# VH-VL binders against Cytochrome c oxidase assembly factor 8 (COA8), part 6

Target 1, 167 residues: Cytochrome c oxidase assembly factor 8 (COA8), of Homo sapiens (Human) (q96il0)
Amino acid sequence: APERGAERRDTAPSGVSRFCPPRKSCHDWIGPPDKYSNLRPVHFYIPENESPLEQKLRKLRQETQEWNQQFWANQNLTFSKEKEEFIHSRLKTKGLGLRTESGQKATLNAEEMADFYKEFLSKNFQKHMYYNRDWYKRNFAITFFMGKVALERIWNKLKQKQKKRSN

## First folded at step 1 (VH-VL)

Design b38 (framework fv_belrestotug)
Fold by ESMFold2-Fast, scan of step 1:
Structure b38 (fold): chain C 167 residues (1-167), chain A 121 residues (1-121), chain B 108 residues (1-108)
Amino acid sequence: as target 1 above (167 residues)
Amino acid sequence: QVQLVQSGAEVKKPGASVKVSCKASGYTFSDYWMHWVRQAPGQGLEWMGVINPSGGYTSYAQKFQGRVTLTRDTSTSTVYMELSSLRSEDTAVYYCARDSSYLPYEAFDIWGQGTTVTVSS
Amino acid sequence: EIVLTQSPGTLSLSPGERATLSCRASQSVGSEYLAWYQQKPGQAPRLLIYGASTRATGIPDRFSGSGSGTDFTLTISRLEPEDFAVYYCQQYYSSPWTFGGGTKVEIK
């Protein structure tokens, strides 16, 4: 599809119109929605003196984000392909062309599309159940480690305060 | 205009790793998924894996899982395919190929010229 | 994984003749998730047809694709000397992406 590529190049050149946090940011940044997953990525700040526990938490959050991005990118792609196939199949069975007289893509009405959505959701029910289960498990783990990191930071602050007073 | 340029031929010993590059130009690098396909001498095309350059997320063919790693560098618009634990049967021409995963007709429309990897003692 | 079977393995024809190449899928790949590629010795594959029947830009109208579900055909209406090559079908309906074994169109 070189024709589509040319239009996209001119309209949204890489990096020019995209959100880009400062390279030496002191906190996490949230980017624009990913084109394929439609999820906003988090750009994690890495402290110079990051503890092993803080690194474990950050890597767990990064890994969870990547897992989540992969799932939704794949799901959205599968949905789009199956939706297009369903539309084309129905138009063909009606004896209709894929394009209207004006050259616009032919579409199905909401009543016809309801059957597709029902089938798609039913077919992917188990897949979505596994996703939800794993999502909760990952977030429970993240919450647990966030708690441990918070306790470590409190302890270090207390230790630092005592050290300062010892001067 | 739209072009994929791959790195040059490699000769490797069994057990080594090879890293092939594929530099994209003439389009928005992050908008298109990039696939890797290989072809052994006199044989057909074999899909190896795909990378989403936007997030760096990957999917691999089961046969190569654990041996292949796909990465990208957005600053240079380059995708890399690293294959480890090389065997003589990995002797092949390796291709990168562009896909438009956001489009309903995602076929491989642009291909690199291919990189010959020869595994011999 | 979806297995694509191409037939015949080799098709021996003369310039000016019609070539008909078959690609059969082990399960339905819908109506439009099939592509055809041409490969000449020492070259990368070239996309000919995508969406089962849509010609890629720059591809001569003597090439046409047809079929749906599990049975697909590539037709070259009148072979030119430059058309003698290996042809591969590919499905992109589901992961992993898979290719047929190829059909070699050779001079008789």
Scores: ipSAE 0.000, ipTM 0.452, lowest interface PAE 19.1, mean pLDDT 81

Design b39 (framework fv_belrestotug)
Fold by ESMFold2-Fast, scan of step 1:
Structure b39 (fold): chain C 167 residues (1-167), chain A 122 residues (1-122), chain B 108 residues (1-108)
Amino acid sequence: as target 1 above (167 residues)
Amino acid sequence: QVQLVQSGAEVKKPGASVKVSCKASGYTFSDYWMHWVRQAPGQGLEWMGVINPSGGYTSYAQKFQGRVTLTRDTSTSTVYMELSSLRSEDTAVYYCATLEGYYDSSDYFDYWGQGTTVTVSS
Amino acid sequence: EIVLTQSPGTLSLSPGERATLSCRASQSVGSEYLAWYQQKPGQAPRLLIYGASTRATGIPDRFSGSGSGTDFTLTISRLEPEDFAVYYCQQYYSSPWTFGGGTKVEIK
């Protein structure tokens, strides 16, 4: 009997043979972590027969991913900038240069850095609360549309069987 | 009741920028996405972009190629649309518009601002 | 982007007559991602129909929407004096959202 791999081609309606390439090209792709957000982006695969509802779900997921990437990229850049400014300010107050005599970046001890982290978290508390609220709202919307897509797929299978057998 | 009130008419020279405001009331400001749509004299409606007031997320139409910027101020329940590098073709009425719906995938508009006329002339 | 073409550009009718307005999409926008708006001079657009066939709150029964795919129709069964206005269709199937060029319904 032929092995599974021996029968991997479908003939398109026009008579053109089709072959499903490696799984990665037929599925959503997960990229490397973004330099600024530290999040791994998902590149969504677009099926040829995508329904309007499936397209809306995909676009909602893409927009949510872009929003999430923008939030964390901005947050991480702000954190890095303020951290460097804090370190520079504290070193200046101590009469120390930005570099050690060996050319390394001068650093603060953990106790001094704890002051920065506490201030940064306090300052950004409201922003992070709004992020969490928006994140939950978006995920509830995505879950709702995932449910609608699932119901559409069930309905389409039932309609196709009825079409073939009753008319 | 949802109400959207926009700033007054503006007259600008080519190359200038304009910033139009849209103040929302009658609902929780962060619950509805705010869209911007313009209408040139004698022409149809053109979608420009959208902002989510809760997170500040924005999405713009490619036609405006970095010329449009949407922002919001949650303390005043106000959304802003700034359009730079103005041309005579940017002469239009600019509308803010929203859908009273919580993050559904629909992007039709049941509430509109009254419109702001922006005239770009030498 | 999806281009919406409205026809006719101008429709001249008398009160009491039936108006039929067409909106054609350059590609399929499905069965529910089309809205219709009414605009009177000096005013913002008003939502009439969404989801291709669902009337918005407060819209009279004489307004109805139909169609799917690329061909959509707005019907006003019996024109009232206040119905003489410009009508626009809008698709919200695919970003960027786009509008038709409008159909002006004017008094004969």
Scores: ipSAE 0.000, ipTM 0.451, lowest interface PAE 19.1, mean pLDDT 79

Design b40 (framework fv_belrestotug)
Fold by ESMFold2-Fast, scan of step 1:
Structure b40 (fold): chain C 167 residues (1-167), chain A 122 residues (1-122), chain B 108 residues (1-108)
Amino acid sequence: as target 1 above (167 residues)
Amino acid sequence: QVQLVQSGAEVKKPGASVKVSCKASGYTFSDYWMHWVRQAPGQGLEWMGVINPSGGYTSYAQKFQGRVTLTRDTSTSTVYMELSSLRSEDTAVYYCARVGDYEYPLYYMDVWGQGTTVTVSS
Amino acid sequence: EIVLTQSPGTLSLSPGERATLSCRASQSVGSEYLAWYQQKPGQAPRLLIYGASTRATGIPDRFSGSGSGTDFTLTISRLEPEDFAVYYCQQYYSSPWTFGGGTKVEIK
């Protein structure tokens, strides 16, 4: 096909997935979950005549997305590392090997894993509280700028109605 | 004692690349993100980028995007900063610095390397 | 990006005097996302204060930080000879992590 009809996914230097929207998209669109953060990135549509205020809002949303992805990529890597360490430690304590006869990784049952989840959540409680506080602050800022953009668009539309004198 | 030790001074020609190392000791290397910051002669501090040594996850300042690459070697507890397409205005002291809190990444810089002077001249 | 403006550019003071250094942000950085660094000639910067007002380990109590939002202050209550240096503020509220232009505290 002569037109670009397929979505492409690449890995960015920051470790988050890069993706390309379908050709001639006029809307924001959502990509697949990032490998590290497990969050879906949003590709923002950029209008040809984007106002400075619209650009500021878009950049704020992009920056917030990157901040959020960095936090969860770091958190998920830490979780995975500590989970594997916990599993290995428990298997060692039981005198069990790290792999089954079929070569699969040996696992703990849900009751044993509950101990890990309780410990991990308790240990990370303060970290998650700080994250939630900052996430809230960022979303309030985005909402405020969304309101400003909406008002700008309404005013510009009203002003355009006054100029409909010529065709 | 937490310590960051950087590689020695470099003299490069315009258009070349430079790779500076920063070796960490006295703490668990993979637990803390690492910043890179530069300072041109008589000028202030300029942030370049940050790397998570555990996963290799990186973030760069837009000014350096495409020219800077941060990497790490966990076996030697070393972070690297490579800057390509060098210009005379890249003449600076380059610092590595540890992020103050890894568990909730608060990006202030608590421990600094001694600095690496990079001179770009024809 | 958030721009930090430090003032004055140079403070000429004598030992024993009080130094007050200003850092102003182009937009709010909250109450906790500002750090202060000290740099002496030929040396790497040294963390003085993080979280706007928390002294780093080993920093004398004559150093104090205050402020929130867009206006922050570093105060040195009684200058010692070793305090004559360049001071930088840094915000870590949002990427990129930016520094102020610095204030040089020099002997009068």
Scores: ipSAE 0.000, ipTM 0.473, lowest interface PAE 18.3, mean pLDDT 82

Design b41 (framework fv_belrestotug)
Fold by ESMFold2-Fast, scan of step 1:
Structure b41 (fold): chain C 167 residues (1-167), chain A 122 residues (1-122), chain B 108 residues (1-108)
Amino acid sequence: as target 1 above (167 residues)
Amino acid sequence: QVQLVQSGAEVKKPGASVKVSCKASGYTFSDYWMHWVRQAPGQGLEWMGVINPSGGYTSYAQKFQGRVTLTRDTSTSTVYMELSSLRSEDTAVYYCAKDLTYGDYESHFDYWGQGTTVTVSS
Amino acid sequence: EIVLTQSPGTLSLSPGERATLSCRASQSVGSEYLAWYQQKPGQAPRLLIYGASTRATGIPDRFSGSGSGTDFTLTISRLEPEDFAVYYCQQYYSSPWTFGGGTKVEIK
């Protein structure tokens, strides 16, 4: 069984948490959901004899993951903050305090919250459209380089077979 | 490491109220909403309500509306669940459970307290 | 409220066998708003899967979730002795958040 080192959640300057992967992993490691984005990070194994093309693919995947994590961390934070602000604003508009007559904190019912969800989705439509465009571009690049790496591996195997046949 | 430590077992008479505590450690208390879920003996799980530890806002299941009150104390990183007008049907194990989602509640729970048994008998 | 129906109620299997647990919702909960929990006697529930198919931290890869809409499945590819427990599905699509009645996976 592979050895595991200490795992720890570290918060990046961008507001995305990072985890230290298990030590001496021989495969890509999938971490726990990020605190802010709620997406699982992948920590890439670096093979001893990584080709320049394999390195380029790995860096593209790492870069794409980081941008994706940051997008969803920001989106989730924005949702949370705006939701709380909406609740406060609506309670003030109703002339209600943050406490009910029973001493409980006041909340909005599901029908009232539906207005917030509709507004949030509408407001963020363009942002999600831009995200989809960037996601498409990044996945195209990754797929392209995955194809190149596959071809490189096939080529190397064919070279080995030709040498064996020549013997 | 994240820990949720709940208060000890309670035995109450019908009509009384009970207040269960849940002390959080190992993460930023104000960043995650805290839920309460109960389980009657031999039964499944039943969601009761949620509290935002930052603002103190609450949302309750309709079944418990008017009987349950969720509060928190940020100085001790503790949430409380008070259930009033107790009935024999309220006999259950009560759990606090941390929402997995940062800054909001999506109501999937990554860490749970050990549970507090509340027995209502006459 | 959304009612979740789990089947079978009890699943009797031996270590090494594959377990397939079903959770059916009374209305669509989308493709992402379903979680699975494991509960052993005397213990609090443990999150296994969320987002219908995403394994929680520290959960072995023998656990997998699938499905969308109204039909969801938890699969344990090769049961280990520690996997004999009660499993609950939960929807978090619409409040109130509801749990299924549970499937007990017991040793044959």
Scores: ipSAE 0.000, ipTM 0.444, lowest interface PAE 20.2, mean pLDDT 80

Design b42 (framework fv_belrestotug)
Fold by ESMFold2-Fast, scan of step 1:
Structure b42 (fold): chain C 167 residues (1-167), chain A 122 residues (1-122), chain B 108 residues (1-108)
Amino acid sequence: as target 1 above (167 residues)
Amino acid sequence: QVQLVQSGAEVKKPGASVKVSCKASGYTFSDYWMHWVRQAPGQGLEWMGVINPSGGYTSYAQKFQGRVTLTRDTSTSTVYMELSSLRSEDTAVYYCARETIYGSDYYEFDPWGQGTTVTVSS
Amino acid sequence: EIVLTQSPGTLSLSPGERATLSCRASQSVGSEYLAWYQQKPGQAPRLLIYGASTRATGIPDRFSGSGSGTDFTLTISRLEPEDFAVYYCQQYYSSPWTFGGGTKVEIK
């Protein structure tokens, strides 16, 4: 029998898997935010009698979620890395060390950080525009298949009610 | 110091599966996304997919969706590419390749593995 | 997907000559999401240029990249014997990441 989802253990020191859905879940489950993407993953319930159309919708939603998490995980890591590099570069230019006399990280003020934010937004403008375009395309496809699945479910319910009523 | 070492050449029959490994060393394995690119004899480069070693998230080129599976083993700093339902046109050199910059939103590749030749013949 | 078209398919030149390689994208890939690779027979590709115009570490200054939007160029100012190879462009603006068909730079 196929497993509903084999998960390699991705355990914290406490031994808890981050992406383990609740036992005996019969519904989609929403997990905690991913460390890097800051998005909550959805664990999809797979019915025993899943139709081909329902399977196509679920796979499309799963693929879109993975694409979206990958984009934001990479984007957030890039932001953090470039921010750190910017701070270090500016501190070095000022002739300052990376640590204060107390051993804490040296920081730039909000006015100085504004330069970084402007540069980062400008640099990533086209990338974010194309992300938004692809995000909308994926959501239009998902909405289309959600509509098809809804019509299938309505039809099946109507057939069930007619059969039950006639008897 | 930074190095990607791939497993040896494979000869498979049509319909079989192949699993190629790529062992990373000289850097923090979980910090860089790992891509797989293939090249058929005398032809150009074709991107197959990518894996984020930290979370295990993957993205595949549509052509390979359903046939390719990327996995990793963090304890051995190794990424795996498994391609199923092999056809003669899958005969190619398969490369793993790392993104250049830690946490980068740039997808240019350096370093590359040495390549693994997979031959599919009857 | 974004399609990259490289031209010419083959470029026959002598050492000391200038090589100009073209890469055209089916849609805009901005000004910084294009890389160039060099591949010699039996070897893995080698990164030459990233961000359309930035040389990778250890790449000689005879290699230069230029362009933005849909039209990109790799220039080798004076061919050395070791430069005869196949060159590929790659876009990383939008998934799936795609490569051009390659340009073979061969001895005349």
Scores: ipSAE 0.000, ipTM 0.446, lowest interface PAE 18.4, mean pLDDT 79

Design b43 (framework fv_belrestotug)
Fold by ESMFold2-Fast, scan of step 1:
Structure b43 (fold): chain C 167 residues (1-167), chain A 122 residues (1-122), chain B 108 residues (1-108)
Amino acid sequence: as target 1 above (167 residues)
Amino acid sequence: QVQLVQSGAEVKKPGASVKVSCKASGYTFSDYWMHWVRQAPGQGLEWMGVINPSGGYTSYAQKFQGRVTLTRDTSTSTVYMELSSLRSEDTAVYYCARGPEYSLDTYGMDVWGQGTTVTVSS
Amino acid sequence: EIVLTQSPGTLSLSPGERATLSCRASQSVGSEYLAWYQQKPGQAPRLLIYGASTRATGIPDRFSGSGSGTDFTLTISRLEPEDFAVYYCQQYYSSPWTFGGGTKVEIK
């Protein structure tokens, strides 16, 4: 059954939780870690006099955050599924049950899990390489637009100073 | 036809060891775990342990750890249960049973041997 | 270990009556890791139900299983003469595998 209070949290279709910062905030707000991605979302403050360039930078940062959240949510889900399959397969080989005496999911020791981590990293290395490439591209673009915004703000301050001096 | 055929009844003295065999036929031996379950006269069922025939890996109930040894011979599709340091309390019917594999399939022990009576008496 | 408690210990009924057998676990065994077995005197147990509610091959439709978590039920809708036996529940959720103490269904 849907709860009225749960409208603050959106878990479909992206799977990413949504966070609502306090009203009248003048700063960017950092939310709790997302359930799926394990990353903390940033909610951006929008100034009343946001320039088109500032808006473009903010939207690029928001799009980059959403892309990053989706990537890690998907990666963590894939990791969890493959980890469970590996553990089940290994426990089958050992003749052990899927859960411990206490009812917790059965686990393998760190040495046994090392084989899974090695295989997972090897299998996903190209996907991680493409992620790193795109991550650097996005951060380069963000840095570039941050530079443009900084130059715009410097120019606007100079214009304000000249107007005050002239008037 | 899927069958598990066990060795015949045994009478042993306290302190002896017994080795019971369970020969599988009619299916791929390595595809199913083989469980061992015993039942004392007039009592319920008690799980002893399991062996994975493909790898030979075993798991035992703590009560039997150190006294029970499960082995298999893939060439004859046979599983063995050896119980050492026998006591009068070990008098029971011993069953082998084909059990669930790790898959998320939820099947139980669907094929059982006929049972082997082991009597421990002085 | 997970302890399974079956009730009643003995159920005295006549052919044609409905039998309801209970199996309660000391902790959750999920929705799928419970099986039911029938045992007649001098015979090996016979699998009736696995996955809490799935009938094994060759088992008549008068047998049904239900439940999840800690509370499970085996129902025999109309007892036939051949159904008078001892019934055991068994969990395969956590090692060691454990069986209930059994419920004896006997003729009045």
Scores: ipSAE 0.000, ipTM 0.459, lowest interface PAE 17.6, mean pLDDT 80

Design b44 (framework fv_belrestotug)
Fold by ESMFold2-Fast, scan of step 1:
Structure b44 (fold): chain C 167 residues (1-167), chain A 121 residues (1-121), chain B 108 residues (1-108)
Amino acid sequence: as target 1 above (167 residues)
Amino acid sequence: QVQLVQSGAEVKKPGASVKVSCKASGYTFSDYWMHWVRQAPGQGLEWMGVINPSGGYTSYAQKFQGRVTLTRDTSTSTVYMELSSLRSEDTAVYYCAHDYGLEYYSGFDYWGQGTTVTVSS
Amino acid sequence: EIVLTQSPGTLSLSPGERATLSCRASQSVGSEYLAWYQQKPGQAPRLLIYGASTRATGIPDRFSGSGSGTDFTLTISRLEPEDFAVYYCQQYYSSPWTFGGGTKVEIK
């Protein structure tokens, strides 16, 4: 019905901003480093008239960011935990307490810590290889989707020009 | 838990229009795409179109352009599929389907139960 | 429009056998923009595989997908009684989304 068509019409831009929604940035924003992952999150700007393909690209980028943040937060926490466990185990084997006679936290020298680093790298080699593979797959998908969005914009522009010439 | 609940079976005469609803729950309605797929008796799946509930943007299969209209109501988390100028060949089960909207991990992961539309004189 | 051709149209097998279903695209759908669905009579389709090879949540490991470009395969390593159904491939590389004609896996 005509009444329903009229209700769906957009208001004039003078009444509502179309470029920068009130109190929002018109650009992506980069946040401070996360406490656990040490990665800076990206807060994506969402256009008022986002197309389906643009929405897919944004969601893919957001999901990839969350996946990446989670991986590194867990990896950093695992590293810290296993490092501390290794130090405590070695100190116990040497007959040393977790703290020195002066009350300071007991530590291992660089030579002893080299064994931990070698073991940690070896143990996590497969995990990091799968992470790298998934990282490349995700970035390929993002790049491909960026290409699709760009092509959609070009073809829509060409279709609009053809329609103008037909009139 | 994602759930898609469709309206009940319809019987229509040739030349009429039918409007099928699909009510979504268990997720943020405007964040995900909704597709419509039909299946004639004994036939395969046929994609009809998709709607982005956030912007109301739609895309239709060429075969249905001019006859199909996809709309949504964000206040009720409902998507509608309206098919006009019905023919006997439009007798089918009509499904709505949820799409997370991620190209790499996309797939129609949740489906409505289907709405049978019968076109008969 | 990308046309997907599934073969065979009907696959007659016994429980315990391996099923191999083919889906061929009329043009490239990239490396991974293909999904597989299972449909039983009177039911809506169920997503099995997306991204050509990734199993959907809750799908048994006897289901596997492979392929890229134009040639894709769904494999069921050892058919269970509940696996006798119609299977559809679907591409989401470009609009319009299209489905294959289906392969019916039936009891011999």
Scores: ipSAE 0.000, ipTM 0.469, lowest interface PAE 18.6, mean pLDDT 79

Design b45 (framework fv_belrestotug)
Fold by ESMFold2-Fast, scan of step 1:
Structure b45 (fold): chain C 167 residues (1-167), chain A 122 residues (1-122), chain B 108 residues (1-108)
Amino acid sequence: as target 1 above (167 residues)
Amino acid sequence: QVQLVQSGAEVKKPGASVKVSCKASGYTFSDYWMHWVRQAPGQGLEWMGVINPSGGYTSYAQKFQGRVTLTRDTSTSTVYMELSSLRSEDTAVYYCARYDEGFSYTDAFDIWGQGTTVTVSS
Amino acid sequence: EIVLTQSPGTLSLSPGERATLSCRASQSVGSEYLAWYQQKPGQAPRLLIYGASTRATGIPDRFSGSGSGTDFTLTISRLEPEDFAVYYCQQYYSSPWTFGGGTKVEIK
């Protein structure tokens, strides 16, 4: 019930090009952050008059979102798992328990954690490079198809205008 | 009155093609998109595709790509669904249905044709 | 494609009883992109509910829809003899449009 309002949150007004009555959404909307990726999903509105080209653009945007969600979910899970293993290993080496007397997880100081972060970033450098490359490639493709859709809409408008005038 | 009237029942042999018509009346033909939905005996509803009568743009379900063709004739306010390479599993009732997008707040199939039974048998 | 799963497959009730029909989507279809249809033998489907909760013109107030995201419900508050039919949910959030498998409401 609390997340119901967050799931119904619309995209920014400037990002919406269609008038839509409050009773139903004629535009995209943003959901709550995913538990694992910590990214907010965009739910795409599908107009009844969607052209094949518009469908390809939407599919590309949806596939890019899914790829991005999957990457960060996996990255965050890997980070959390390795962080727990690192903390466990260091506490065990010190002869300390994994929980405090109050039942909370025992933690390492900032200096010890800095070593973990350095190792994690170094280990994942190539993975992050490939992610950035694919991210830019995907955004370039989306921009390209957005341009194609814009041209199609202009052409259809001109075609409809000419049809109205000649008939 | 708003109405969609479909052509009569068809009996076809495997490998043949069938063309079903759906004539619209009582509203502006070009203002509403027309969908096609089929139902095999004792089974549920299956979406086949849609046509924009104004521009002639079409979109088809992947399962029917290459076999289904949707067309329209603006002068007679009629849409057509042609299904080729018929198989016995294409035996079904085929419906045309109007999609109401706009200020009526429907965004659903508000008007349906009466259905056309297509039987594929040898 | 988005798969809609309706449950139960068959609902056996007596006139005057409350019917509750479920439709579950394989992924979120938002709060407004779901419709319900009624179909009687030998007839085309009839629109009951659109936008998940809005009754179509001419539909009795005993029919109501609710839900959002992946879980939707059609409720018939007091069944009348003419309500024994097959009911289908449909999503129009993502192409291709898909229908549920249907719930048959039959007399007990």
Scores: ipSAE 0.000, ipTM 0.434, lowest interface PAE 24.2, mean pLDDT 79

